# VHH binders against CLA biosynthesis isomerase (cla-dc): the designs that were tried, part 17

Target 1, 281 residues: CLA biosynthesis isomerase (cla-dc), of Lactiplantibacillus plantarum (Lactobacillus plantarum) (p0dx41)
Amino acid sequence: MASFIASDQDVKNFLTAPSMNDQEGIGFAYATDEAVLKALIPAPLKLMAPVVCGYVVHMGKPTFSAPYLEESLFALVSYKDKMMGAYPINLLLHGPGAESGVIAGREGAGIPKKLADDIELRRNDNSATATVERHGKTLLNVSWTAGELNDPSIMKQFAGQLALGKEAEMNSFFYKYDIDQHEDGTNHFSNVQLVATQLRSLADQVEPGNLSIQLESTDDDPFGELKVLKPLGAAWFHFDTSVMFNTLKLDEVDAATTMPKLLTGRYDRSFFNPKAATYII
Short names: E, the ipSAE of ESMFold2; O, the ipSAE of OpenDDE; V2, 0.75 times the mean of E and O plus 0.25 times the DockQ between their complexes.

## First folded at step 4 (VHH)

Design bV7 (framework vhh_vobarilizumab_d1; at its last look DockQ between E and O 0.38; V2 from the best seeds 0.00; counts 0 for: pae E 17.3 > 2)
Fold by ESMFold2, look of step 5:
Structure bV7 (fold): chain B 281 residues (1-281), chain A 128 residues (1-128)
Amino acid sequence: as target 1 above (281 residues)
Amino acid sequence: EVQLVESGGGLVQPGGSLRLSCAASGFTVSSNYMAWYRQAPGKGRELVAGISSGGSTSYADSVKGRFTISRDNAKNTLYLQMNSLRPEDTAVYYCARDTWTIKYEGSTYTVTKSFDYWGQGTLVTVSS
């Protein structure tokens, strides 16, 4: 098997549908500035609520890589008032499977993935904490304590997305694009389109509770732009299975108006500011 | 304040039975992974039996079929029923509360299962 040439069976295995089995961690939601969040959402998606949702999870048995830890912040959006789901603003990955997860997500669906310097997820009794570190700061510090939600009435809006003991189907929206290089080495964007990935997930553990959350910014990761105006709640969850069973091509979109909203979740300042530098050693 | 108090140890002959108890205060036994460990003279502590918050049990190979871990949620108490005792079961027995941590360090990730609270222990001596 140590060969530069893959077998026909290897190629067939490479093309199978991915699953994110044995996924466990903290999910949360908080209210933020509506105008700020709305400005981040590319057309034709529309913001459904002035709420940022997110998670820090362990991907225990992904079918496409070794295990890894993942953070995400996402908005709740609709497409043409017909489909609702998540629009991830960022994903940060850490661990032995993280590099493969970034490559697979970028190439498969244009998912805004970067590598974190460190992710820690800890649970003791009925409380848990997670931290996400990148480029000199703790970008996210989140805690869950089992019990009462911070705001039970607002959190009720999201009860249908995570049903204990039942399979649920969820949409995640991404923008795919290609970067083509001219013969002189300059680049241009092509094939910019809105895509939805559809997941079928089974949650066998959901423990709601109180959220405590802090965000910080670096030049490369401006998490603090999404201010925590009001924590709404958190939960500890476990997904037994989570299968990507479908991908829908929804719209072609204009590169000039769309790409400015996509780059910072996928690239650092040094990629597009010649006076910027980042050192990781 | 979290406390774990073991009791029920003593002197017993081979083939006998003993039931250990662990009274917990400061937290809920049924919401935690709980375990029994033992330490024979001159040896390190070894896992004997564990019970998850969901009630799933596990046992060391050396005690499987002879020992049973259980809990009484109303009394906030963990138990270890020890049957068919052997001289090699002689040890101080500790109950413990568990936690876990997942972290990526260097080129590897580590799932660390640590026990953050221990009782004072109860001595079990099996001799003819």
Scores: ipSAE 0.000, ipTM 0.167, lowest interface PAE 17.3, mean pLDDT 83
Fold by ESMFold2-Fast, scan of step 4:
Structure bV7 (fold): chain B 281 residues (1-281), chain A 128 residues (1-128)
Amino acid sequence: as target 1 above (281 residues)
Amino acid sequence: EVQLVESGGGLVQPGGSLRLSCAASGFTVSSNYMAWYRQAPGKGRELVAGISSGGSTSYADSVKGRFTISRDNAKNTLYLQMNSLRPEDTAVYYCARDTWTIKYEGSTYTVTKSFDYWGQGTLVTVSS
């Protein structure tokens, strides 16, 4: 007997920490233009290295939805020279659980999630590929071959997150905001704030390897802005558990300087100009 | 050369249990998607259970809760634990090494490309 009024127990269950368990796929890193990457990162976060990290993974047993595939590109950043972690530039999701993942992540945690038209992840023996398609373009095409990294030194930056059989914690930095509508039809950003959400992951498989990567752009998802100057490496990994827990409110930030850096990762061009959407049919 | 050798099939009473084994050589089971398929008399082959390189498992609706796929990486061996067996489970069971492909078309997804390599099969007969 379902109802539009949730039970007290359903509300309590809704508030439990979301987990992305049985997560498997390709993680990778490549060098990019420092000035370009630095410009994308809102203050007070600081870029740690001119490196884009990313992944294409299957979420096999999320606690909040059916399974789905997810892609992300993120930067490594610091806050006040003490906290370090990931700053996701984009996330694209596809699959049965993808819509729930987008809604929960955007509403609850300020995560820049959108739906892809297709994501494919494939592994055969010691080689794997992943592709991400949206609005008529293959935005990302990545390959992993087991063995030596393109640049072996890059693995040192991820040792704690990819160590086998060890629980590792990482901060992910997000910006949360409200959009307030006024009687005259104008909208305003309010309560723009930097938060850190902590992730606790248990990796039970990590296989380093060589990275091949290609990016394409659309106006909605300008991946080509993050040029591949040098592939650094990739790994095939599996997380038995990955729990998003504890959110820390860190800073209130200036909307005028911050919001321009948040919109493209969260909205398509049709939000800014209805006539900009040329992919609608 | 890649080789898969199944064992453990036999005659079992309804409600009984059986464990199938698949010994792999020429490759590493933990680096591949491994699966159990079956073919009943007069029917096509169907995927029964699969396990990815990372250990993610999948099962056909007809066997969920009754069958468990597992592997022993040290022995390079794949297993299928079959509980609460039914006459409908009577089939030749095949071990396969497949390409693991995850792609969703609507709410339906393809887990693997079938028959990259597979064994000779082992017969399971569930009968009174």
Scores: ipSAE 0.547, ipTM 0.787, lowest interface PAE 1.8, mean pLDDT 88
Fold by OpenDDE, look of step 5:
Structure bV7 (fold): chain B 281 residues (1-281), chain A 128 residues (1-128)
Amino acid sequence: as target 1 above (281 residues)
Amino acid sequence: EVQLVESGGGLVQPGGSLRLSCAASGFTVSSNYMAWYRQAPGKGRELVAGISSGGSTSYADSVKGRFTISRDNAKNTLYLQMNSLRPEDTAVYYCARDTWTIKYEGSTYTVTKSFDYWGQGTLVTVSS
């Protein structure tokens, strides 16, 4: 019988080894302005390359939700020149499982997730397309055409993550924080922490190809800030399994210098100013 | 124009072997998810084996260990090696290419996966 009270076992099992299994879609990379991208990376993370990576995928079998579509833009970064991984700048989710995905990611792992208005992913014979819409704009339009990469050199960066038939581990860097409302009504951020979420994924399909990509901006989703200078490549890929198996606490960081870089990926401008609403319901 | 042409079917004794071929034109086999299906008389079409663009293979339980799906990229051809054939393997075998669309409209989540191209099929008869 349905109950507002969770069992002890349910509590124990809460988000245990959350997995995004049966992922399928377009991965891509393009060159962008180094200075701009670098400015978006919070300390102590360091940008490794002036490249924006991203994906639009269908999450077919999440362990924590119904299926959903997800878009992400992320940078390649290092921590203390030892740990390398992805720094997601934003994630947008759409579909039946999107709410759960957003909640699990934000509360569980500090992932910058928001809900999209629409995400569409299509594949035909030798090409695929994806579109991401939020607040009445197509923020991302990406296409993959089977064949050669725009720039074959990009494969060196992805070879480790998309090793066919082999389990690959990767780090994703996120920042967690607390919100505390003071007596004057203001909310303050505290206990800002850099964490590394460790993922293990098994790719069973990787098809390289040519990338075409267009970005647009809204105030709430300034995708255009990450300007496409050169498309580098795309791949159609499928992960049979992808599990978040561990999260490392790396550093406490300064809230004042870090939070400005975190807010847009997590909140619309209306959070900062009620008059800043950018859409009509 | 996209075309799939199966060949290699025939009459074989139980325990025998056959190799089916699917010659593709108009697209690249190695860039697509390909599958073999079969349809026995009076039965529905069922998946036999699949191969992803990345080369990952899958098999129906009934044929696992006996059948092998593969491809020759240079020839743009899909294959099904069939060993230890049984009478219950008797069917018309089809090769197919997979395509799909995922869309969420309003309150409807739609995942449309289909094989948009099929060959004409090749008959495999296993009989003593």
Scores: ipSAE 0.225, ipTM 0.632, lowest interface PAE 1.3, mean pLDDT 91
ESMFold2 (binder alone), look of step 5: mean pLDDT 77; pTM 0.749

Design bV8 (framework vhh_vobarilizumab_d1; at its last look DockQ between E and O 0.23; V2 from the best seeds 0.00; counts 0 for: pae E 5.4 > 2, unsure alone 63.4 < 65)
Fold by ESMFold2-Fast, scan of step 4:
Structure bV8 (fold): chain B 281 residues (1-281), chain A 126 residues (1-126)
Amino acid sequence: as target 1 above (281 residues)
Amino acid sequence: EVQLVESGGGLVQPGGSLRLSCAASGFTVSSNYMAWYRQAPGKGRELVAGISSGGSTSYADSVKGRFTISRDNAKNTLYLQMNSLRPEDTAVYYCARETWTIKYSGTKVTSYFDYWGQGTLVTVSS
């Protein structure tokens, strides 16, 4: 029977490790402006290469929600030269599970998630496309055609990230924070922390290919800042399983230098300029 | 602009042959799964033959050994060679590009052919 008071079993179920099983779509990489990308990465993370990676995927069997589509652009970073992984700059979600995914990811894991107005992912045999729409613009339009990467010289490095038939572990770095209101009515940032969330994934399909990519930009989602200087490659992939099995607290960080780099990926311009007009379709 | 234009249909006697053509523009047939469908009067559309990007072919049981699907990559054209035609082969024949699509409207997922031609009529009669 449904109640506003959760049962003990519901609370236990809520606290289990989330999985994003049956994950499928287009992964890609392109070269961008090093100084621009480097400036977006909060210390103590270090940019590893002037490359933006991304994906548009369908989460077919998440354990915490109905299915949904998700887009991300991320950088490849290192922490203290010991840990390597992804630093997501943005995530946009759409579909039946999208609202739950945004709430859970932002509240529980500090993930920079927003809702897209539409995401489409399509494949015909050896050709696939994806589009991401928000606030009247097609922010991302990507295509994959099976075959050679745009830059075949990176094939060994690219293929090594998606090992077939073996469990692979990957770090994703996020910043968590609290927003507190004090007696003077102002809001303050507190407990700003770098964490590494660890994923264990089993890839059962990886098909390399040629990337075509187009970005459009808005003030709410300034994808145009991450200019496409050179497409490097794409792949169609499928993860049978992907479990978020551990999270490590790494560092407490300075709010004043860190928070300016976190807000655009999480909030729209209405939060930053009280006179900005934002129209929602 | 993506288009599929069928041609080659007509009236033939039982036992006759026809070759249907499907000219594609705006995309490459060699990179896509392509299919021929037919729709007889008062019936739904039925798969006749398919060809993958890798060249693997499939046929409906009713046409196996009589029909052959092929493509000319240089001309970006799909073909259906129809031999030993029977009155039951009378139908409008459609060229199609088969696409798997994930897109949500509310909770509903769409999976469809993204492009169909207008069709070409084949009539088999004596």
Scores: ipSAE 0.340, ipTM 0.746, lowest interface PAE 1.8, mean pLDDT 88
Fold by OpenDDE, look of step 5:
Structure bV8 (fold): chain B 281 residues (1-281), chain A 126 residues (1-126)
Amino acid sequence: as target 1 above (281 residues)
Amino acid sequence: EVQLVESGGGLVQPGGSLRLSCAASGFTVSSNYMAWYRQAPGKGRELVAGISSGGSTSYADSVKGRFTISRDNAKNTLYLQMNSLRPEDTAVYYCARETWTIKYSGTKVTSYFDYWGQGTLVTVSS
């Protein structure tokens, strides 16, 4: 019989080695305004290049949920010049497993995840397209055409992560925090921590190609802030396995200076101002 | 803009031959899975022949040995050579491009044909 009470074994197994297996879709990179991108990166992380990376993928066999589609935009950053990795700015999810994906990511790892209204991924033999919609606007339109990259030099940055047939490890940097409501009704952020989630992935398909990309903004999803100055390239890729196998606690950081950079990826403006809730479904 | 335009249909005697053409624009035929379909009066649309980007061909049992699907890369055109035509081959013939998509369901990828021509009528009659 179904129960609201989890077994002790279930508790022990809670989000054990969460994996996003059978992942397939479009990865891309484009050049953006360095100053703008830098401003979005919280301390102590440092931007490595004025490049925005992203993907729109189908998660076919998550270990923690039903399948779902996911979009992400992230920067390449370093921590104390010792660790390099991705700093996801936003993630949007859509599909049957999207709720679970959002919850697992947010509560488990401090990942900036929200639900999209719609994500669509399409492919022919030699081309693919993806669209991301939220609050009545197409925020992202991306296309991949098999062949040459817009700028072949971008391959140097991704060659290690997309090595075919070999397991590759990568770091993703996130910030975790606590929320406490005070007696006056206000909520406060505390215990803000930078963490590095370590991923191990196995790519079994990588097809480079030409990138076309368009971004739009809403108040809740200002994708256009990361302006496309130059498309650099795209790839169709498939990960057979991708596992989050460890999370390192790196630093405690100042809430006042960090939280302004974290909120948009996690919350709509209605959280900050009830009058901002203008979108009607 | 993606466009498919069929041509070559007409009236032919049983045992005769026709060659249908499908001129594509807005994409490369050789980089996609392409197919011919047909729809006879009062019947549903059925697959006649397909060709993959790699050049692999497939045929419905009813046309195997009689029809040949091919393409000219330079012309970006798909063809259907129809030999030994029969009255039962009478139909509107359509060319189509295949794709797959993931939308809303978030589950398995579904394959479908996303672009169709307007069709060309083939009538086989004595």
Scores: ipSAE 0.028, ipTM 0.427, lowest interface PAE 3.4, mean pLDDT 91
Fold by ESMFold2, look of step 5:
Structure bV8 (fold): chain B 281 residues (1-281), chain A 126 residues (1-126)
Amino acid sequence: as target 1 above (281 residues)
Amino acid sequence: EVQLVESGGGLVQPGGSLRLSCAASGFTVSSNYMAWYRQAPGKGRELVAGISSGGSTSYADSVKGRFTISRDNAKNTLYLQMNSLRPEDTAVYYCARETWTIKYSGTKVTSYFDYWGQGTLVTVSS
């Protein structure tokens, strides 16, 4: 019988390392305004390149939820010139597992996840498209066509991230925090800290190609701030497995200077802009 | 030119076995989501089994444990092993290549197929 009380075995299963098995979709990269992108990166992370990377994927067999679709835009960053990896600016999730994925990611690692209204990922043999919709606009419209990259100079870095047939490790950096109430009911931030999650992924399919990409903005999701100055390339990929095998606590950071860069990836304008009361549906 | 050609159908008694084949040309089966569908007389097509480009398989509840989908990448061929056949399995069986669309409408994945074979008839009767 189902119960409000989980069994000991259920608790044990809950504590196992999460794995994103059977992940498939479009990965891409484009050049953007360096000053704009750098301003989004909280200390002590440093921007490595004026490039936005991203993906739209189907998480086919996650160990922690039903399947879901996920979009992300991320920057390439370093921590103290010794750890390099992704700093996700946003993640939007859609599908039967999406709510659980948002909750787990937010609580476990401070991952900037929100729910999309719709995500579509479509492939016809040697071409694919994806769209991400939220709050009245298509925030992201991306296409891949197998063949030449827009700028072949990124092939070595892109191929290194998706080493076909062998496991590759990737760092992702996030900022965790707590919201606590004072005795008078007002809120404050506490325990603001930089963490790194480490994933080990096995790519068994990588098909590089040409990127076409368009971004739009809403007040809640200002994707257009990250202008597409030059599309660099895309690929269709499949990860057989992708396992979060380690999480590191790196630094405690100042709330006043950090939280302004974290809130928009996690909350909508109605939370902190009383004049933003109109939505287009 | 993309082609899918099914074979291996026929008349079989209840409890019997058949293996269906789908020879593909003009594309690589291992790079596409491939599926078997069936259509009983006077009814719509229903999904029987699927295999993703990554090799993950899925089955309709009505055939789990009895049918196995597989592929031979060297021959560019998709297979359906059908065991413990029942009269309810009587249908035309189609091999299909998915366009591969994931879009959730409520709680269901919407899939779309853009190439179909001509079908092969399986009749389970004594």
Scores: ipSAE 0.072, ipTM 0.585, lowest interface PAE 5.4, mean pLDDT 86
ESMFold2 (binder alone), look of step 5: mean pLDDT 77; pTM 0.757

Design bV9 (framework vhh_vobarilizumab_d1)
Fold by ESMFold2-Fast, scan of step 4:
Structure bV9 (fold): chain B 281 residues (1-281), chain A 126 residues (1-126)
Amino acid sequence: as target 1 above (281 residues)
Amino acid sequence: EVQLVESGGGLVQPGGSLRLSCAASGFTFSSYYMAWYRQAPGKGRELVAGISSGGSTSYADSVKGRFTISRDNAKNTLYLQMNSLRPEDTAVYYCARGSDTWYIKYSGTEPYFDYWGQGTLVTVSS
């Protein structure tokens, strides 16, 4: 019988590295405004290119939850001109495991996760579509058609990142922090730190293709700030395994300059305005 | 011709269980996404549970942990095991065939389905 006191075995199981096995969906990239994207990236990370990457995927066999669908938009960044990786701007989740995915990701890894009202992912032969809906708006609508990338000149760079049947390691950069309530009626940020979460993935399917993408913006999720100037390409992919196997603590950072860039990806308008309406959709 | 025939509906008390079956014919059942929809009195049709050709499943929030969708490709049959039934589960339940090779969505929509059965009534009351 379950108890509020976890067994020794439950604690050991909880400490197993999280894995997102049987991950499948659409990955994509598009060019955006450099000044806008650069402004979103907290120091000491540096933007590498004026490109937004993203995905809409199904997590078929996560080790910490039931299956769920997930969307992300992220930037490509460097740390100290040697370490490269993704800086996620947003993640939206929907489905049976979505709530557990939000809790695990936010608490354990500082990942900017929220719940979507709906996510749909569909493939028929050599075409696929995905939509993401939150708070009454379709924030993202993407399609993939197997074939050439929108910009074929980037094919070598795109294909070189994913080797079929070979484990690949990659970094995702996140900011972790503590929030403490104080008796004067204010919150304080402390221990604001840049970390790199290291992923090890095994891809068994990668199919390049043409991207069509449309963004809509809301105050809670201002996707329209990341304007689509030029679609670059998309792929349908499947990962057999994807494991978060290590965390590196990189830097302690200044809260005053960093926190403004972290809040929108983690909190809705109700946190910024005590009189904001509560969503009921 | 494509046919989907539901069975297993009936009257059950709150907290009870029922198992619905859908017999499929006229197509290669194993190749298609299959789903259960329901329509409560005075309400629109909503997705209850879905299962892909590969066996991946999805459920509406209202039925998670209570309902289990499964398929038997050798028998061309789709199942819905319904446990811990509530009065709110009272509806006509429909078997549906997806028009796409692969589809995942955890809320109700009909644009992706090209065939429905005639439905089977489930009534949950004392």
Scores: ipSAE 0.316, ipTM 0.742, lowest interface PAE 1.6, mean pLDDT 87

## First folded at step 7 (VHH)

Design d1 (from bV16 with T100E; framework vhh_vobarilizumab_d1; at its last look DockQ between E and O 0.33; V2 from the best seeds 0.00; counts 0 for: pae E 14.6 > 2)
Fold by OpenDDE, look of step 7:
Structure d1 (fold): chain B 281 residues (1-281), chain A 125 residues (1-125)
Amino acid sequence: as target 1 above (281 residues)
Amino acid sequence: EVQLVESGGGLVQPGGSLRLSCAASGFTVSSNYMAWYRQAPGKGRELVAGISSGGSTSYADSVKGRFTISRDNAKNTLYLQMNSLRPEDTAVYYCARGDEFYIKYSGDYEPFDYWGQGTLVTVSS
């Protein structure tokens, strides 16, 4: 019989080695304004290149949810000039498993996840397209055409990370924090912490190609802030397995200087101003 | 430009046979999911048969054992062999290109992005 009470074993098994298996879709990279991108990166992370990376993928067999689609934009960053990895700026999810994906990511790993209105991913022949919609706007339109990258030089940064047929490890940097409500009704952020989530993935398909990409903005999702100066390349890829196997606590950081950079990826403007909730579904 | 052009429709007696063709241009038939649909007068469009890029075929229950979907890669053409035709098979038959990834994904979107204009099949004594 279904119950609101979880067993002790369930508690022990809670979100164990969450995996995004059977992951398939478009990965891409484009050049953007360095100053703008740097401004979005919280300390102590350091931007490695003026490049925005991203993906739109179908998560076919997540271990923690039903299937779902996911979009992300992220930067390549370093920690203490030693650890390299991705700093996701935003993630949008859509589909049956999207709720679980958002909850697991936000509460479990401090990942900036929100729900999209719609994500569409299609492939025909040697081309693919993806669109991401939220609050009545197509925020992202991306296409992949099999063949050569727009800029082959990106292979060392982007395509090179997709090691075909080999397990590869990657760090993703996130910030976790606490929220406390005071007696006056105000909420305060505390215990802001930089963490590195470690992923192990196995790519069994990587098809490089030409990238076309368009970005649009809303107040809640200012994708256009990261302007496309130059498309660099795209790939259709498939991860057979992708597991989050560990999370390292790296540093505690100042809330006042960090939180301004974290909020947009996690919250709509209505969280700051109820009048900002102008979108009507 | 993607185009699908059906042919081979016509009048046939019950128990007869027809072979429909769908000539494709602008894409490779063998690299895509292809399907035949039909729409009878006063009824909605229904799936008749499908073939994946890998060659896996599927059929509506109403046509199983009678219809065969196939393709000629050299001609970039999709076929529907219809045997033992019945009056209830009377319809306009359409070929369509499907998004195989979508089909695998099983999402909420339209899985077919291109359609032919259709060819009329009339089964009557």
Scores: ipSAE 0.029, ipTM 0.483, lowest interface PAE 3.2, mean pLDDT 92
Fold by ESMFold2, look of step 7:
Structure d1 (fold): chain B 281 residues (1-281), chain A 125 residues (1-125)
Amino acid sequence: as target 1 above (281 residues)
Amino acid sequence: EVQLVESGGGLVQPGGSLRLSCAASGFTVSSNYMAWYRQAPGKGRELVAGISSGGSTSYADSVKGRFTISRDNAKNTLYLQMNSLRPEDTAVYYCARGDEFYIKYSGDYEPFDYWGQGTLVTVSS
């Protein structure tokens, strides 16, 4: 296309369901301080376990961008004790498709996406390592070694959710909102909503193993608040397909009690403190 | 100790053929992504050909149809068969080992962690 004006067909294609096909990398889980993690979960979601899950993956064939690398940390939550799934606390993206992925996720579903300065994902034989760097620190350093889990009891907790060669349906919960400006130039939040995006994923490789993980914080990314009390396990995995097939509008929620828990996954300290600055060249 | 030793280079006339070998020790060739690179005098390195642990091959456009990468797992050796050689193929050729799955999109970092010392190929009359 050579025009600022998109065709009608281009607009229709833009509206199709996104897919994150050909995902591969390290998934992991660790125990953390229950009170700290619970405090991060906005109502009406309820924390189901004092466990942080996460991943560092290559998104090989996303339908909305060039390929990119993605990190996430998420909690396991329920909505009204019936609908369970992931509540992502953050996502950091890096690579040629990363800018488009941030824009699409932020605008489409309120996904807490920011850009990392660098992400590396490396596998050699039966071990793998990933690092995520932002604003002067390695925020996440994770490794997987094929074999025994750190805590084999975790398999009983999660055993029913993933099977090779079968599609699994999973929920991811996000909060969407608008920012409106008053006549005096000040802003307020409106239309704060809890949504669930439903994914259908086909795993064709899962290799469980031992987790080693270290988190660090910057002023902009306080990953170390989610302290690693006990590594539970990791796996190398590949999803052949992963399709966002449905999005449900679940609740309108109160901005004053909700927005404090959403901002740091989406904005840096310079939005909160005019004397905070970051220079990366 | 990981070692990669290239051999088979030399002087050849345009249109000729050479077969390069890379003897590996300290690891198994079949378990790794292996590649050939070349560097002409005063030029940067160029990826020539690669082979995955599963046997899938890839080639630079400049050599496709003329060069063939292969391996002999029993001898733990990587090969590059070079046919229809041209003067622009003149370079030092290196074999390299990398992780089968390694992704970094930014910067100048190469995905390969071990390199040989190189073997010179000169194509001229």
Scores: ipSAE 0.000, ipTM 0.311, lowest interface PAE 14.6, mean pLDDT 85
ESMFold2 (binder alone), look of step 7: mean pLDDT 79; pTM 0.788

